# Designs tried in a protein design chat: miniprotein binders against Probable HTH-type transcriptional regulator ArcR (arcR). Part 14

Target 1, 263 residues: Probable HTH-type transcriptional regulator ArcR (arcR), of Halobacterium salinarum (b0r9x6)
Amino acid sequence: MDPEAANNGEPRRITSVLNAVEIIDAIKEHRGITLQELTTELDLTKATIHTYMATLRQVGIVEQDGDGTYQLGDWFVPVSNYARNSTDLYRLGREEIDKLATQTRHTAHLVTESDGRQIVLYESMGEESVTTEYHLRMRETPRKLHTSAAGKSILAFLPEGRRETLISEIEFGTESSTPIGSPDALREQLATVRDQGYAINDEEEIHGIRSIGAPIRGRTEDVAGAVSVTAPKTRLQNAEFAGEVPALVMEAANIIEVRLETA
Key: E = the ipSAE of ESMFold2; O = the ipSAE of OpenDDE; V2 = 0.75 times the mean of E and O plus 0.25 times the DockQ between their complexes.

## First folded at step 10 (miniprotein)

Design n1 (from m1 with E10R N14E T17K H24R Q28E E41K; at its last look DockQ between E and O 0.85; V2 from the best seeds 0.00; counts 0 for: pTM E .782 < .8)
Fold by OpenDDE base, look of step 10:
Structure n1 (fold): chain B 263 residues (1-263), chain A 90 residues (1-90)
Amino acid sequence: as target 1 above (263 residues)
Amino acid sequence: SDPETLQEIRELFEEAKELMQEARELYEKGDLESVMRLVRKMLRLVWRMMRLVRRLIEDSGNPELVRQASDLIREMAQIARELTRLVRDE
């Protein structure tokens, strides 16, 4: 009996790589982690974890502070820069995000989707931008698409089957849910996004924060990503929020779409 | 067809010019609420034109036509911004 046949039709995976990723995620989630905490969180022996940490430290993926806390190392910086720079969306979109941040004086984002979550590829800060803990978290943690204007703009234009799958996975009424109280209310909002070409979050994710997002359509029915602007409600007045910013976000999205299709 | 899509783009651009003129007249009357309604209409025209640009890309991929249509989108977006600024600065 070939021992490889016993894993219930799931494709073969390298457990050690999965465990290394789980360690990286644990460090990130806990904002640093001790060997003891890792031993409690992972179904691995302390000796095994120590060997993982020694290996990850050797390659600079993990570092250890003087107190014994493990952190993520600088290895990620050039690797993530390469990964980002290898995307057409980033290469063709970055300058339009800088322009958008300058024009709006607010924070602009270039967002892509991965496995139903938003990834911030690029952020540009305008003169009136406020660095909030929110902006830091958005860069660090891929959130579900329904949580942001950028994400909703992507979700609205995803293929219907995929969109419905992602909607079905939303736990409405939880801390991670939008103020949108039901799947049908979300579908209605997404229909409005398809009709108008942009999405709005008006204090939906964070109190006092507004955002506007527009999709960047990819090939045929696919969505390559989104452009968004985010600002405090006190700095983004109703007229600007309803007119100027949507126009600029849509313009930026169109420029990027054209570049993606003509490159 | 590209000619049909281009004709629709031109029609939307003429509609945008008409909306701009109407908005200026309303602004001169001090009807800022109506100006903001026209800004929303302009944004819808921008979106409709973006869909037509997408159709041009998908049908022929003529880069010059796509560029020309994209330039018109920028002009329409600029109109929407200008009208919004008029309302904001009052």
Scores: ipSAE 0.671, ipTM 0.885, lowest interface PAE 0.7, mean pLDDT 88
Fold by ESMFold2, look of step 10:
Structure n1 (fold): chain B 263 residues (1-263), chain A 90 residues (1-90)
Amino acid sequence: as target 1 above (263 residues)
Amino acid sequence: SDPETLQEIRELFEEAKELMQEARELYEKGDLESVMRLVRKMLRLVWRMMRLVRRLIEDSGNPELVRQASDLIREMAQIARELTRLVRDE
């Protein structure tokens, strides 16, 4: 984070808070980190980092393993539950996601957007869902919106100015497994989403995996989030992929939209 | 207005029922490609109906009218599922 950005008529940023956030991010990204590793990633002395770690440990944000490796502490569990449970989207949508997972027999997601990244608010697994420890960990990292059917559903219905800004920040061709090669190719996909009401991810994120997503629109011209269903291609083929699942995903999105506006 | 929007929703629902009848006839003839074409058309009707539900919300927000319109979307989704099952079971 650049402290100089605070000079645009905004309050000054507190450097020590920014450094603490960078430390938290480093611990998460490395799935645990040593003090020495932190000194190679941050422009701070070992003594200074040690002081941050002492403070973060005191409040429970960071814990230290028996071998000296730092991990994120349990402080985050109740805080994240409060943040999620306080949103209307989660409160009013989670039941529909459970229903969708049961109906399709696959994995269903409730997704929102924060700062140009998709956040999974709720995941429900149907009887035939396929999951691994690695797959679950993939969902813990905020990803750019263009990488999934849920994310494309959100991106397609963002206000045009914001959508174009986010598209301009994508580095096309650097995601070695994605077929989206240019801004115009993405714009064409998003136009199709707006025309038909749902988005498709056909092995674009993970080979052998398909997903269908639909936007949860807000009042006026905004979007609250998205609903999606994800499954292996071998379990989601042909008519289900082209007909049944899109219908169910759109129905779920409609119910949630209605609840957000009328409850 | 709400009465005009509800009329449009009912007309779309009747169109969906007609598509289901046509799809069954095409299925009996073994024309599964045409059945799936009608399924895709049904999905477009669902999307159109969702946009009309949005109009009901914007116009009045009447919970009972919005619920009735959403019930029709559910029924249309069920029709799309039935059409899909005809093709899948082949």
Scores: ipSAE 0.681, ipTM 0.878, lowest interface PAE 1.0, mean pLDDT 83
ESMFold2 (binder alone), look of step 10: mean pLDDT 77; pTM 0.682

Design n2 (from m1 with E10R D59K S60T N62D; at its last look DockQ between E and O 0.80; V2 from the best seeds 0.00; counts 0 for: pTM E .775 < .8)
Fold by ESMFold2, look of step 10:
Structure n2 (fold): chain B 263 residues (1-263), chain A 90 residues (1-90)
Amino acid sequence: as target 1 above (263 residues)
Amino acid sequence: SDPETLQEIRELFNEATELMQEAHELYQKGDLESVMRLVREMLRLVWRMMRLVRRLIEKTGDPELVRQASDLIREMAQIARELTRLVRDE
């Protein structure tokens, strides 16, 4: 791949934009970074990185702390709000997520998929919600689909070819206190999701956390996203986990599916 | 408009209503494990209804018919919630 080649009908890629994005990602991933750390992390010279940082700082995309550490600037706040608020899924789904959080008293999420990863579009916290490092990182980092109930709901209803491609990219045997051990084990879980209409995550991602998710399917048989409810295992047990929460999650997903159909 | 699909959805709702009656009887006998078994069966009926609604969306795209079918799903989900609350209240 040559970012300046254009002989196949694809527009050329602009290397400086790609480098700027990579720098922004590095700042986020390290929760602040110095120029020296960036030269270790990226395949760019210190002089080149310095030029990028000067430009990004001038436009407000990055800021520098008093100790020389670079952080992301507030420029991103209104941009991210606009991007989220502009989606049909957010506009048509957010009210149902608020209702779900109120009814279950736990945390509810509206989730979409991009490039095989889940993105939290909206989070609503019920009266018994517990804030964890998990919730903070959910909003910051697109995770692979197999790691959550919402993600498994999406994965189960993706077209077969896309689903199998994403499964092939998973490195099994390295995850969670309730790990999925193989591609076939995951496929079996996804078949269950398709059969019953909702997905369960029972400490597969984080010890002590459980969730229920259901897919939001689109008009053309693609999946638009998912709805989920998440709570500590000690607070979401037995009858709620087996009956009420799946019912509420599936109802919310259906309402949003119908609204997307008529949008 | 596919009246055969909507009729099947109504038949599933009737089946759910019968499960509700059976669950109430089991609850009166104190057999909460069997009530939860019927709750899980009710959830499967909800999912079957949602799959039929999906078929309506794909075949007709009639918003009113889809809305009517979704109202039945909401009623079914409410029944499952009420059954769950019987067990939870114990």
Scores: ipSAE 0.613, ipTM 0.858, lowest interface PAE 1.4, mean pLDDT 83
Fold by OpenDDE base, look of step 10:
Parts: structure tokens; C-alpha cells; sequence
Structure n2 (fold): chain B 263 residues (1-263), chain A 90 residues (1-90)
């Protein structure tokens, strides 16, 4: 009996690599984790987990604090910088994000999509920017696209089949759901985004926070990413929010699009 | 060159110029709400222009034409910002 036949049609994967990723995610989610907590969270023996942690520490992926708490190591820093720098979107977009942050005086983001989630590739802080826990979380945790102006900008221009799949996976009425309240209301908002070329999030994700996003289209009909500006409502007045910032966000997105298409 | 796309770009730029003139007239009358409406219309024109620029890239691949069209987008976006500033400073 070939032991390979018992995989229910799923492609063969290396379990040890999956487990290492689960450990990394657990450390990140808990903002540090103990060996005992890992043993409770993972279906692995304490001895096995200890061997994983020893291996991950050896390569600098994990570090251990003096209290025995495991943290993520500096290995991620150069690796993530390389991964980011290898993208055309980051290389061609970064300067426009810095310019956008300077022009708006607010926080600007370059966002890409991965598996229906937004990834912040770059953040630039304008003079009036407030570093909030929100900004930290945006860099650390890929969120569903419907939760932000940048994400909605991407979601609006994704292929219809993919967009509808992602909409179907939203649990409306939960804490993780959009305040839009229904799939049809989200579809209507996304239709508006397609018509106007930008998305707005007015206190939808966080009370007192506004954001504006515009899509960056790739060489194909697909979306390469988005540009966004985020600010406290108290610092982003209605006229600026409705006119100046959308104009600047759309301009920045277009410059990046042209660079991507002509590169 | 795609002459149809270039003609559409010129038409959109002319429409943007007309909107700018109308916005200045409304501003002089103190109708700031109508100016903000025209700012939103200008943003729609910017988006239409961006779509035409994309079409131009796809059809021609001429980097100079794309640059010229992108310059027009920047000018239109600048008009929208200037009109917004006029409303904000009142």
C-alpha cells in the first residue's frame, strides 16, 4: 500500500515547513510565545517543538528572550527587504509614496494583494502623520481587501470571478466584517470605485480614521496594487478629503502604472 | 498613433478646461458647494483620462505619447487640487 495514496488529492507538502510557518505565525500573533503555549497551540510534542525552536534559533528566524519567550529574529529584516526590493511595484512606486506623503502631509501606503489580502509594501509618514497602533498592525497583519480604501481599490478591479469569490468569504455582521453590512452593498461600493477610480474609507475600519485609495493596474487587466493616504478625520477636512487627496492619490497611482507598463 | 484615442484625450482636456472656467465663475459668486461638485467631476475626468492613457499604451506603446497624456493627467489633477484649495481657504 503506497503511503502516498492517502493524501486526499491534495498536493504533497513538506509538513516540517508548514509547521515552521505555523510557529512563526503563532509568535507574531501572540507577540511572543512560550514553549508551553506553543505546545498547547500546535499538535506537536514538546520535544518536537523544542527541536523546531532550536533549529529556527540556529538560523536566526527565532530568538529567545531571557524569560524563555520566543520572538522573531532579525533574519526576517534583510529577507523581507530583499523580497520587497525585488518587486517592480516597490521599486517604481516608493518614490511616489514619499512624494504623496509630503504633498498630503499624511501617511501614504503602497499596497499589494496576496491571496485576497492586502500587504503593505511601503509606508511614508507626512509631517502631520500620527503613528497609531493601526499603522503598526497594517504592516504586520495582512487584512482582507474590503477593510481598507487601498484594499477596496484592488478588490474593485480584480477579475469578477475572483472578486465574487472573495466577497463570498466575507462574514458580514461579525467584528471582522465591513460596516457595509451586506454583499450587495459592498458590490455597489465597488461599482462606484470602478466608476470614479478611487475608494474612500470614512471611519469604516477605525473610528476617527479616513483613507483614500486608488488602484495601480498592471500590464494586464489585473491590479498590481494600490496607493492610499490615511489620516485622522480631525486632520483631513471634508474639502481636502473629497478633492485634493483623491487627486493626489490618483496622480500617484497613474505615475506608478505608467512606470510599470513602460518598464 | 491611435487617432481616435488622441482625439478623446483632447476632448477630455477641453472638458476639463471648461469645468475649470465654470468653477472660477462659481467661486466668484461664493457658491463653494458647486465648486466642490465640479472638483468631483474633474476627478471623474482624471479617471477617464487615465483609462485612455492605458488604452494608448496598449495600442501604440509610444512612450512619448504616453508621457504627454500623463502630463495632461497631472495638469487635470492639479486643477482639482487648486479648486479644492480655493474652497478650503474660505
Amino acid sequence: as target 1 above (263 residues)
Amino acid sequence: SDPETLQEIRELFNEATELMQEAHELYQKGDLESVMRLVREMLRLVWRMMRLVRRLIEKTGDPELVRQASDLIREMAQIARELTRLVRDE
Scores: ipSAE 0.613, ipTM 0.854, lowest interface PAE 0.8, mean pLDDT 87
ESMFold2 (binder alone), look of step 10: mean pLDDT 76; pTM 0.678

Design n3 (from m1 with E10R M50Y; at its last look DockQ between E and O 0.84; V2 from the best seeds 0.00; counts 0 for: pae E 2.0 > 1.5, pTM O .788 < .8)
Fold by ESMFold2, look of step 10:
Structure n3 (fold): chain B 263 residues (1-263), chain A 90 residues (1-90)
Amino acid sequence: as target 1 above (263 residues)
Amino acid sequence: SDPETLQEIRELFNEATELMQEAHELYQKGDLESVMRLVREMLRLVWRMYRLVRRLIEDSGNPELVRQASDLIREMAQIARELTRLVRDE
């Protein structure tokens, strides 16, 4: 199907914008990419990609290193700050995430959802936090909601129709899937989250990593986002994981929820 | 109504304090597994109280009542955290 073709009642899609976004994504995923690598990965000719890159460079969205490698330009830094800082969730939640990181001594996150993907709005590191390069890279890439405690907290409280649609898009039972083996297994986890008020990720995303997440709901029963705490299993003992951290995460989420409703 | 919702929250708070007393007794007997079981039960009460705060927001949005309820819930969550610390220190 032609993405620029007219839909009944829906706006036309502009292929050149979609291609530019795909190029930007490829640069980010590869942490820099050459023109040749782009032609291998994208269904575009070298001449076409070169034209996109020339335009993106002119605007400052893309830069090219001396060896021909393309990188994302600094243009994104102020734009990203503006987008994040303009949200009520960030403005009203940031301090509670700092407090949570201090209280737990581990890494705390403020998370929102866009198009079925989790986006980290804010990260705060406690005294005992351990940041790996792998985790940094994962946090830079929007991921499906079922892959984390924060994401499961959001998914559990989305309207049922939207939640079921997102579940239907997950590939279960493959080496590339989460350890959650089936849609029914996920639904059971989400029902537990709704019943207890927080989600658990116990080595489900990465071996040796634990996390607890809780939803931040809005006035209309929509989900604004989630709060989470993440740590290596060796640094987050069973008692803290089962009792103290869930209590702190739910408290932080509730404080932010109340602020959103009264701001 | 808001007064009925606040009363439900106070009843859950009282139930949680009874669990705290029971957990303290189990702690003195060294039954740490049962202490943590009661902590999880207290966390379920905390969640039920947060759902009632949600009802206050949706019905009236009275900021003083929401603050009162939130303070009570924070107090209960602190009790659960203190019990967890007792287990951890063993």
Scores: ipSAE 0.539, ipTM 0.844, lowest interface PAE 2.0, mean pLDDT 84
Fold by OpenDDE base, look of step 10:
Structure n3 (fold): chain B 263 residues (1-263), chain A 90 residues (1-90)
Amino acid sequence: as target 1 above (263 residues)
Amino acid sequence: SDPETLQEIRELFNEATELMQEAHELYQKGDLESVMRLVREMLRLVWRMYRLVRRLIEDSGNPELVRQASDLIREMAQIARELTRLVRDE
């Protein structure tokens, strides 16, 4: 009996790599983690965890502070920069995000989708931009698409089957849910996004924060990503929010889309 | 066909030009609410043109046609921004 056949038809995976990723996620989620906390969170012996941490430290993926807390190391910086720079979306979109931030004077984002979550590829800050804890969290934690204007703009234009799958995975009424109280209300909002070409998030994710997003369509029915502008409600007045910013976001998205299709 | 799609884009551009004229007239009358309504209508035209540009990309992929159509979209988006600025600066 080949021992490889016993794992319920799931594709073979390297457990040690999965465990290393789980350690990285734990460090990130806890904003640093001790060996004792890791031992409590992971189904691994303290000695095994220590060996993982020693290995990860050797390659610079993890660092250890003077108090014994493990942090993520600078290894991620050049690797993430390479990963980002290798995407056509980032290479062709970055300058339009800088332009959009300058034109709006607010924070502009280039967003992509991965496994039903948004990833911020690039952020540009306009003159009136406020660095909030929110902006930091958006860069660090992939959120579900329904939570942001950028994400809603992607979700609206995803293939129907994929969109419905992602909607079915939303736990409405939880802290992670939008103020949109039902799947049908979300579908209606996404239908409006498809009709108008942009999404709005008016204090839906964070009180006092507004955002507008537009999709960057990929080949055929696919979505490559989105462009968004985010600002405090006090700085993004109703006229600008309802007209100028949507126009600029759609323009930026179109320029990027044309570049992607002609590259 | 590409020529038909380009003609439809030109028609939308003409409609946008008419909306711009109407918006200026309404602005001169001090009817800022109606100007904002026309801005929203202009945004719908921009989106319709964007969909037509996408069709040009998908059907023929003619880079020159795509460029021309994209230039028209940028012009329309500029008109929408200008109208919005008129309302904001009051």
Scores: ipSAE 0.483, ipTM 0.788, lowest interface PAE 1.0, mean pLDDT 86
ESMFold2 (binder alone), look of step 10: mean pLDDT 78; pTM 0.699

Design n4 (from m1 with E10R V46I V53I; at its last look DockQ between E and O 0.80; V2 from the best seeds 0.00; counts 0 for: pTM E .777 < .8)
Fold by OpenDDE base, look of step 10:
Formats: C-alpha cells, sequence, structure tokens
Structure n4 (fold): chain B 263 residues (1-263), chain A 90 residues (1-90)
C-alpha cells in the first residue's frame, strides 16, 4: 500500500515547513510565545517543538528572550527588504508614496494583494502623520481587502469571479466585517469605486480614521496594487478629503501605472 | 487609434479648463459648495483621463504620448488641489 495514496488529492507538502510557518505565525499573533503555549496551540510534542525552536534559533528566524519567550529574529529584516525590493511595484512606487505623504502631510501607503489580503509594501509619514497602533497592525497583519480604502480599490478592479469569491468569504455582521453590512452593499460601493477611480473609507475600519485609496492597474485587466492616504478625521477636513487627497492619490497611482507599463 | 485617443484626451483637458473657469466664477460669488461640486467633476475627468492613458499604453505603447497625457493628469490634479485650497481657506 503506497503511503503516498492516502493524501486526499491534495498536493504533497513538507509538513515541517508548514509547522515552521505556524510557529512563526503563532509568535507574531501572540507578540511572543512560550514553549508551553506553543505546545498547547500546536499538535506537536514538547520535544518536537523544542527541536523546531532550536533549529529556528540557529538560523536567526526565532530568538529567545531571557524569560524564555520566543520572538521573531532579525533574519526577517534583510529577507523582507529583499522580497520587497524585488517587486516592480515597490521600486517604481516608493518615491511617489514619499511625495504623496509630503504633499498631503498625512500617512501614505503602497499596498499589494496576496490571496485576497492586503500587504503594505511601503509606508511614508507626512508632517501631520500620527503613528497609531493601526499603522503598526497594517504592516504586521494582512487584512481582508474590504477593510481598507486601498483594499477596496484593489477589490473593485479584481476579475469579477475572484471578486465574487472574496465577497462570498466575508462574514458580515461580525467584528471582522465592514460596516457596509451586506454583500450587495459592498458590491454597490465597489461599483462606485470603479466609476470614480478611488475608494473612501470614512471611519469604516477605525473610528476617527479616514482613508482614500486608488488602484494601480497592472498588465491587462489585473490590479498590481493600490495607493492610499490615511489620516485622523480631525486632521483631514471634508474639503481636503473630498477633493485634494483623491486627486493626489489618483495622480500617484497613474504615475506608478505608467512606470509599471513602460519599464 | 492613437489619434482618436489623443483627441479624447485633449477634449477632457479642455473640459477641465472650462470647469476651472466656472469654479473661479463661483468662488468669487462665494458659492463654495458649487466649487466643491466642480472639484468632484474634475476628479471624474482625471479618472477618465487615466483610462485613456491605459488605452494608449495598450494600443501603441508610445512613451511620449503616455508622458504627455500623464502631464495633463498632473495639471488637472493641481487644478483640483488649488480649487480645494480656495474652499479650505475660507
Amino acid sequence: as target 1 above (263 residues)
Amino acid sequence: SDPETLQEIRELFNEATELMQEAHELYQKGDLESVMRLVREMLRLIWRMMRLIRRLIEDSGNPELVRQASDLIREMAQIARELTRLVRDE
């Protein structure tokens, strides 16, 4: 009996690599984790987990604090910088994000999509920017596209089949759901985004926070990413929010689109 | 065709210039709400222009035409910013 036949049609994967990723995710989610907590969270023996942690520490992926708490190591820093720098979107977009942050005096983001989630590739802080826990979380945790102006900008221009799949996976009425409240209301908002070329998030994700996003279209009908500006409502007045910032976000998106297509 | 798309781009820019003139007249009358309406119309023109630039890229990929059209978007965005500033400073 070939032991390979028992995989229920799923492609063969290396379990040890999956487990290493689960450990990394657990450390990140818990903001540090103990060996005992890992043993409770993972279906692995304490001895096995200890061997994983020893291996991950050896390569600098994990570090251990003096209290025995495991943290993520500096290995990620150069690796993530390389991964980011290898993208055309980051290389061609970064300067426009810095310019956008300077022009708006607010926080600007360059966002891409991965598996229906937004990834912040770059953040630039304007003079009036406030570093909030929100900004930290945006960099650390890929969120569903419907939760932000940048994400909605991407979601609006994704292929219809993919967009509808992602909408169907939203649990409306939960803490993780958008205030939009229904799939149809989200579809209507996304239609508006397609018509106007930008998305608005007015206190939808966080109370007192506004954002404006514009899509960066890639080759053919695909979306490469988005540009966004985020600010406290108290610092982003209605006229600026409705006019100046959308104009600047769309301008920045267009510059990046042109660079992506002509590079 | 590139010539047809370029003509549409020029038409949109002319429309934006007309909106700017109208907005200045409305501003002088103190009708700031109508100025902001025209700013929103300008944003629609910017989006239409961006779609036309995409068409230029897809059709011929002429870098000079794409650059010229992108310069027009920058000018339109600047107009929208200036009009917004006028409303904000009141």
Scores: ipSAE 0.688, ipTM 0.891, lowest interface PAE 0.7, mean pLDDT 88
Fold by ESMFold2, look of step 10:
Structure n4 (fold): chain B 263 residues (1-263), chain A 90 residues (1-90)
Amino acid sequence: as target 1 above (263 residues)
Amino acid sequence: SDPETLQEIRELFNEATELMQEAHELYQKGDLESVMRLVREMLRLIWRMMRLIRRLIEDSGNPELVRQASDLIREMAQIARELTRLVRDE
């Protein structure tokens, strides 16, 4: 069946919009892509892709480098700023993230959830923070919630039905440093998060990287986002990881929660 | 506010005061086991206080008590930081 066909249970889809999104995603994932590479990546003919690229270039969403490589255009910069700056979570939370980064001397994040994936709204880097190209790329891709301390903090406090749906969509055993091995192992971690108020990621996503996150809960039992601190294991010793950082992360989350609920 | 919630938060204020007094006694001695025990207790108390603050907002909207409880969380977090630094290089 054609994605644009009538569907009484879902709105009709516009295939050309979906294809444009796939092209944008391919450019981002490959950090630039040639027309030939796009024909390999997509279920579209070279002629069809050429037409999409011409259209996307005309509106400024895509640009072409001097070597023929396609890149995302600057159109996205003001759009992303508008979307982020329009959220209460960003407006009320960003200063606490700066403070947290200064206090811990490491990288702090303000994270929200959209469609089951974590979105970094704000990042602040402390004096001892170290960023590699790998870390930068992780910030560019919305990741599933189980992959980070911030994401697990959110997942732990989602309504049970939604949490279980998201867990069912995870393929466990994916390549990583110390992966969560099963749905039951994840559920156990999330129960611990609910009991203690913070989540731990100790080299689970990236070898040598550890993080602590805490939920920013809404007025009821809902969840608005999370706060986290991330650092290389060599720069964040066990006592700080087990004591200081959880305390500071929870304190920051409390301030933001209070601001959101009393604004 | 709900009288039960107010009583619980007052009991937690007293518990926090006792923990901070105990932390003061241990500040210069460097007993790793005792320091980590107090830090774990402070983390548990911070979380319990955060849960009660949320209920307090829902029940009364008493902004002064919410601010006082949040200030106590900040003080406990700072003490946990200081205690952790006592054993950081050991």
Scores: ipSAE 0.713, ipTM 0.886, lowest interface PAE 0.9, mean pLDDT 84
ESMFold2 (binder alone), look of step 10: mean pLDDT 78; pTM 0.711

Design n5 (from m1 with E10R R67L D71E; at its last look DockQ between E and O 0.88; V2 from the best seeds 0.73)
Fold by ESMFold2, look of step 10:
Structure n5 (fold): chain B 263 residues (1-263), chain A 90 residues (1-90)
Amino acid sequence: as target 1 above (263 residues)
Amino acid sequence: SDPETLQEIRELFNEATELMQEAHELYQKGDLESVMRLVREMLRLVWRMMRLVRRLIEDSGNPELVLQASELIREMAQIARELTRLVRDE
């Protein structure tokens, strides 16, 4: 019980909850996991993990396949639907994302920010969209804001103090694509976003992938989220990349901003 | 104030109209690179218009005025798209 007690004035943390979350994260990260794999992944005994899994299965958070692999259970589906459907941004923005995907023929996203990370609230696939593992993981994994056009749109319009804090937490040069190389390079990009009203990701995260995003401003100085369009470079070039898609994402962002402010 | 902001919106839309006319003249001359330069300038005007709409929200939040101004953003974005399609079709 001592690990759950407050030691230095900080709020008490409940270790069993943290362990359960770590198990859930491991299942998601590995796209299914065996009990043996969990014992090598986590600093917990096999017996302890087995007890957690029994409890998580009882409540429906975890399920087990016929081959012994653990998966996340259906419990999450209605919970996530409720959480997403309850947001104003989703309710007032999702139709515009569908229109954007149709108009561009590519993949469109509605994105919000939570604790310095981007959360995809809605994704719509246009007629020329291609499904990749990247797109599936984008919906499933909150990423830091600097990694995408939508995220940079949000980061550019956060209050300066919060923006600088988030920049200080970035480990530059660790991304697999041609990443932004330094804090100053990122600040320069963000200043450009503030000046022009949209952000570009031109193969900066994933080779061969481009995206354009625009911020959705809130009633105050805070940003509510962003819209973006993503496509393979071969499907999004020249005038479309430089003119048409930026116009469409800014239009969509404006419509959603106005709905948020006048609803 | 709303009247001052609406006047700035009107002036900006007139600027966009002039830019559209200039782009069509350049297109007729076959100068597609300059047409795309003017498309990028149109995008800058869209962004400036969006900031004026933000000012309307901050001043009074009058939904009728905000929606009217937002329609001008849609019209300006459509012009940029139409000019882009002319270049793309070549």
Scores: ipSAE 0.718, ipTM 0.908, lowest interface PAE 1.0, mean pLDDT 85
Fold by OpenDDE base, look of step 10:
Structure n5 (fold): chain B 263 residues (1-263), chain A 90 residues (1-90)
Amino acid sequence: as target 1 above (263 residues)
Amino acid sequence: SDPETLQEIRELFNEATELMQEAHELYQKGDLESVMRLVREMLRLVWRMMRLVRRLIEDSGNPELVLQASELIREMAQIARELTRLVRDE
């Protein structure tokens, strides 16, 4: 009698795949990780971890530096490029993001949503763009939707039930929370986004950084993604921030939306 | 219906044209604050137009009508940009 592993109602998963993902996340979070640090962070034996690392190195998912630090390998580059290029949003949106960056002279983003988090599909740098830790972080770390103008643009137009679920998961008053400070204040801001068709983040995520986002709607009234422009406050003056940039972001979002619907 | 939506699109475009004229008059008077108010109103019209484009997609899916309406969005967005430029360059 094979002991029917009491499936506690949870769907069966492959533990080794989950552990491999945890290793990848640990490397990313620590900006490289040692075998000793992995042994401390993961509930696995050092020998098991070593076998995982050997396996991941064999396939190029992980690399090891000369000092013994593990890094993520080049395997991710073509795989992530393929994953991105396989999306209609990226294929149909990329050119409009490049145009938007050129027109605004600032950084433009194409953003999608996954499990209540924003994923940057594409970034384009305008002539006045400054590479900041903000831009690096946005590309490397899926953030909660309420943290950015692009994310707020998506969150505002998500189905109400999903939107309310995601709002309920926000720990207000923490470092990860919005400066808005309450669920009701966030709901009010999202209502304004639904009324005007774009979102603003004026120094909400990072001091001295402004962004404008607009939603890209999908076929089923669902949100396919968002377009955004981000700039230092010193380079994005009030008139441009309140008028020209919102207009361009909305135009770009509409062009992408039409392409998605007519392709 | 497509004809009703097209009529609403024409009405919004006419309203945008009126706002542009008013903004130029206000600019000539040096009332840049009121010009920026009209820029915000133009952005609202752009959003309303985008909703009508969505309705066209959902109702008929006629690509030609959708493209024509989207061109009007571009024109309206350009008006908003031009008015913003007038305020910025002062």
Scores: ipSAE 0.655, ipTM 0.876, lowest interface PAE 0.7, mean pLDDT 88
ESMFold2 (binder alone), look of step 10: mean pLDDT 76; pTM 0.680

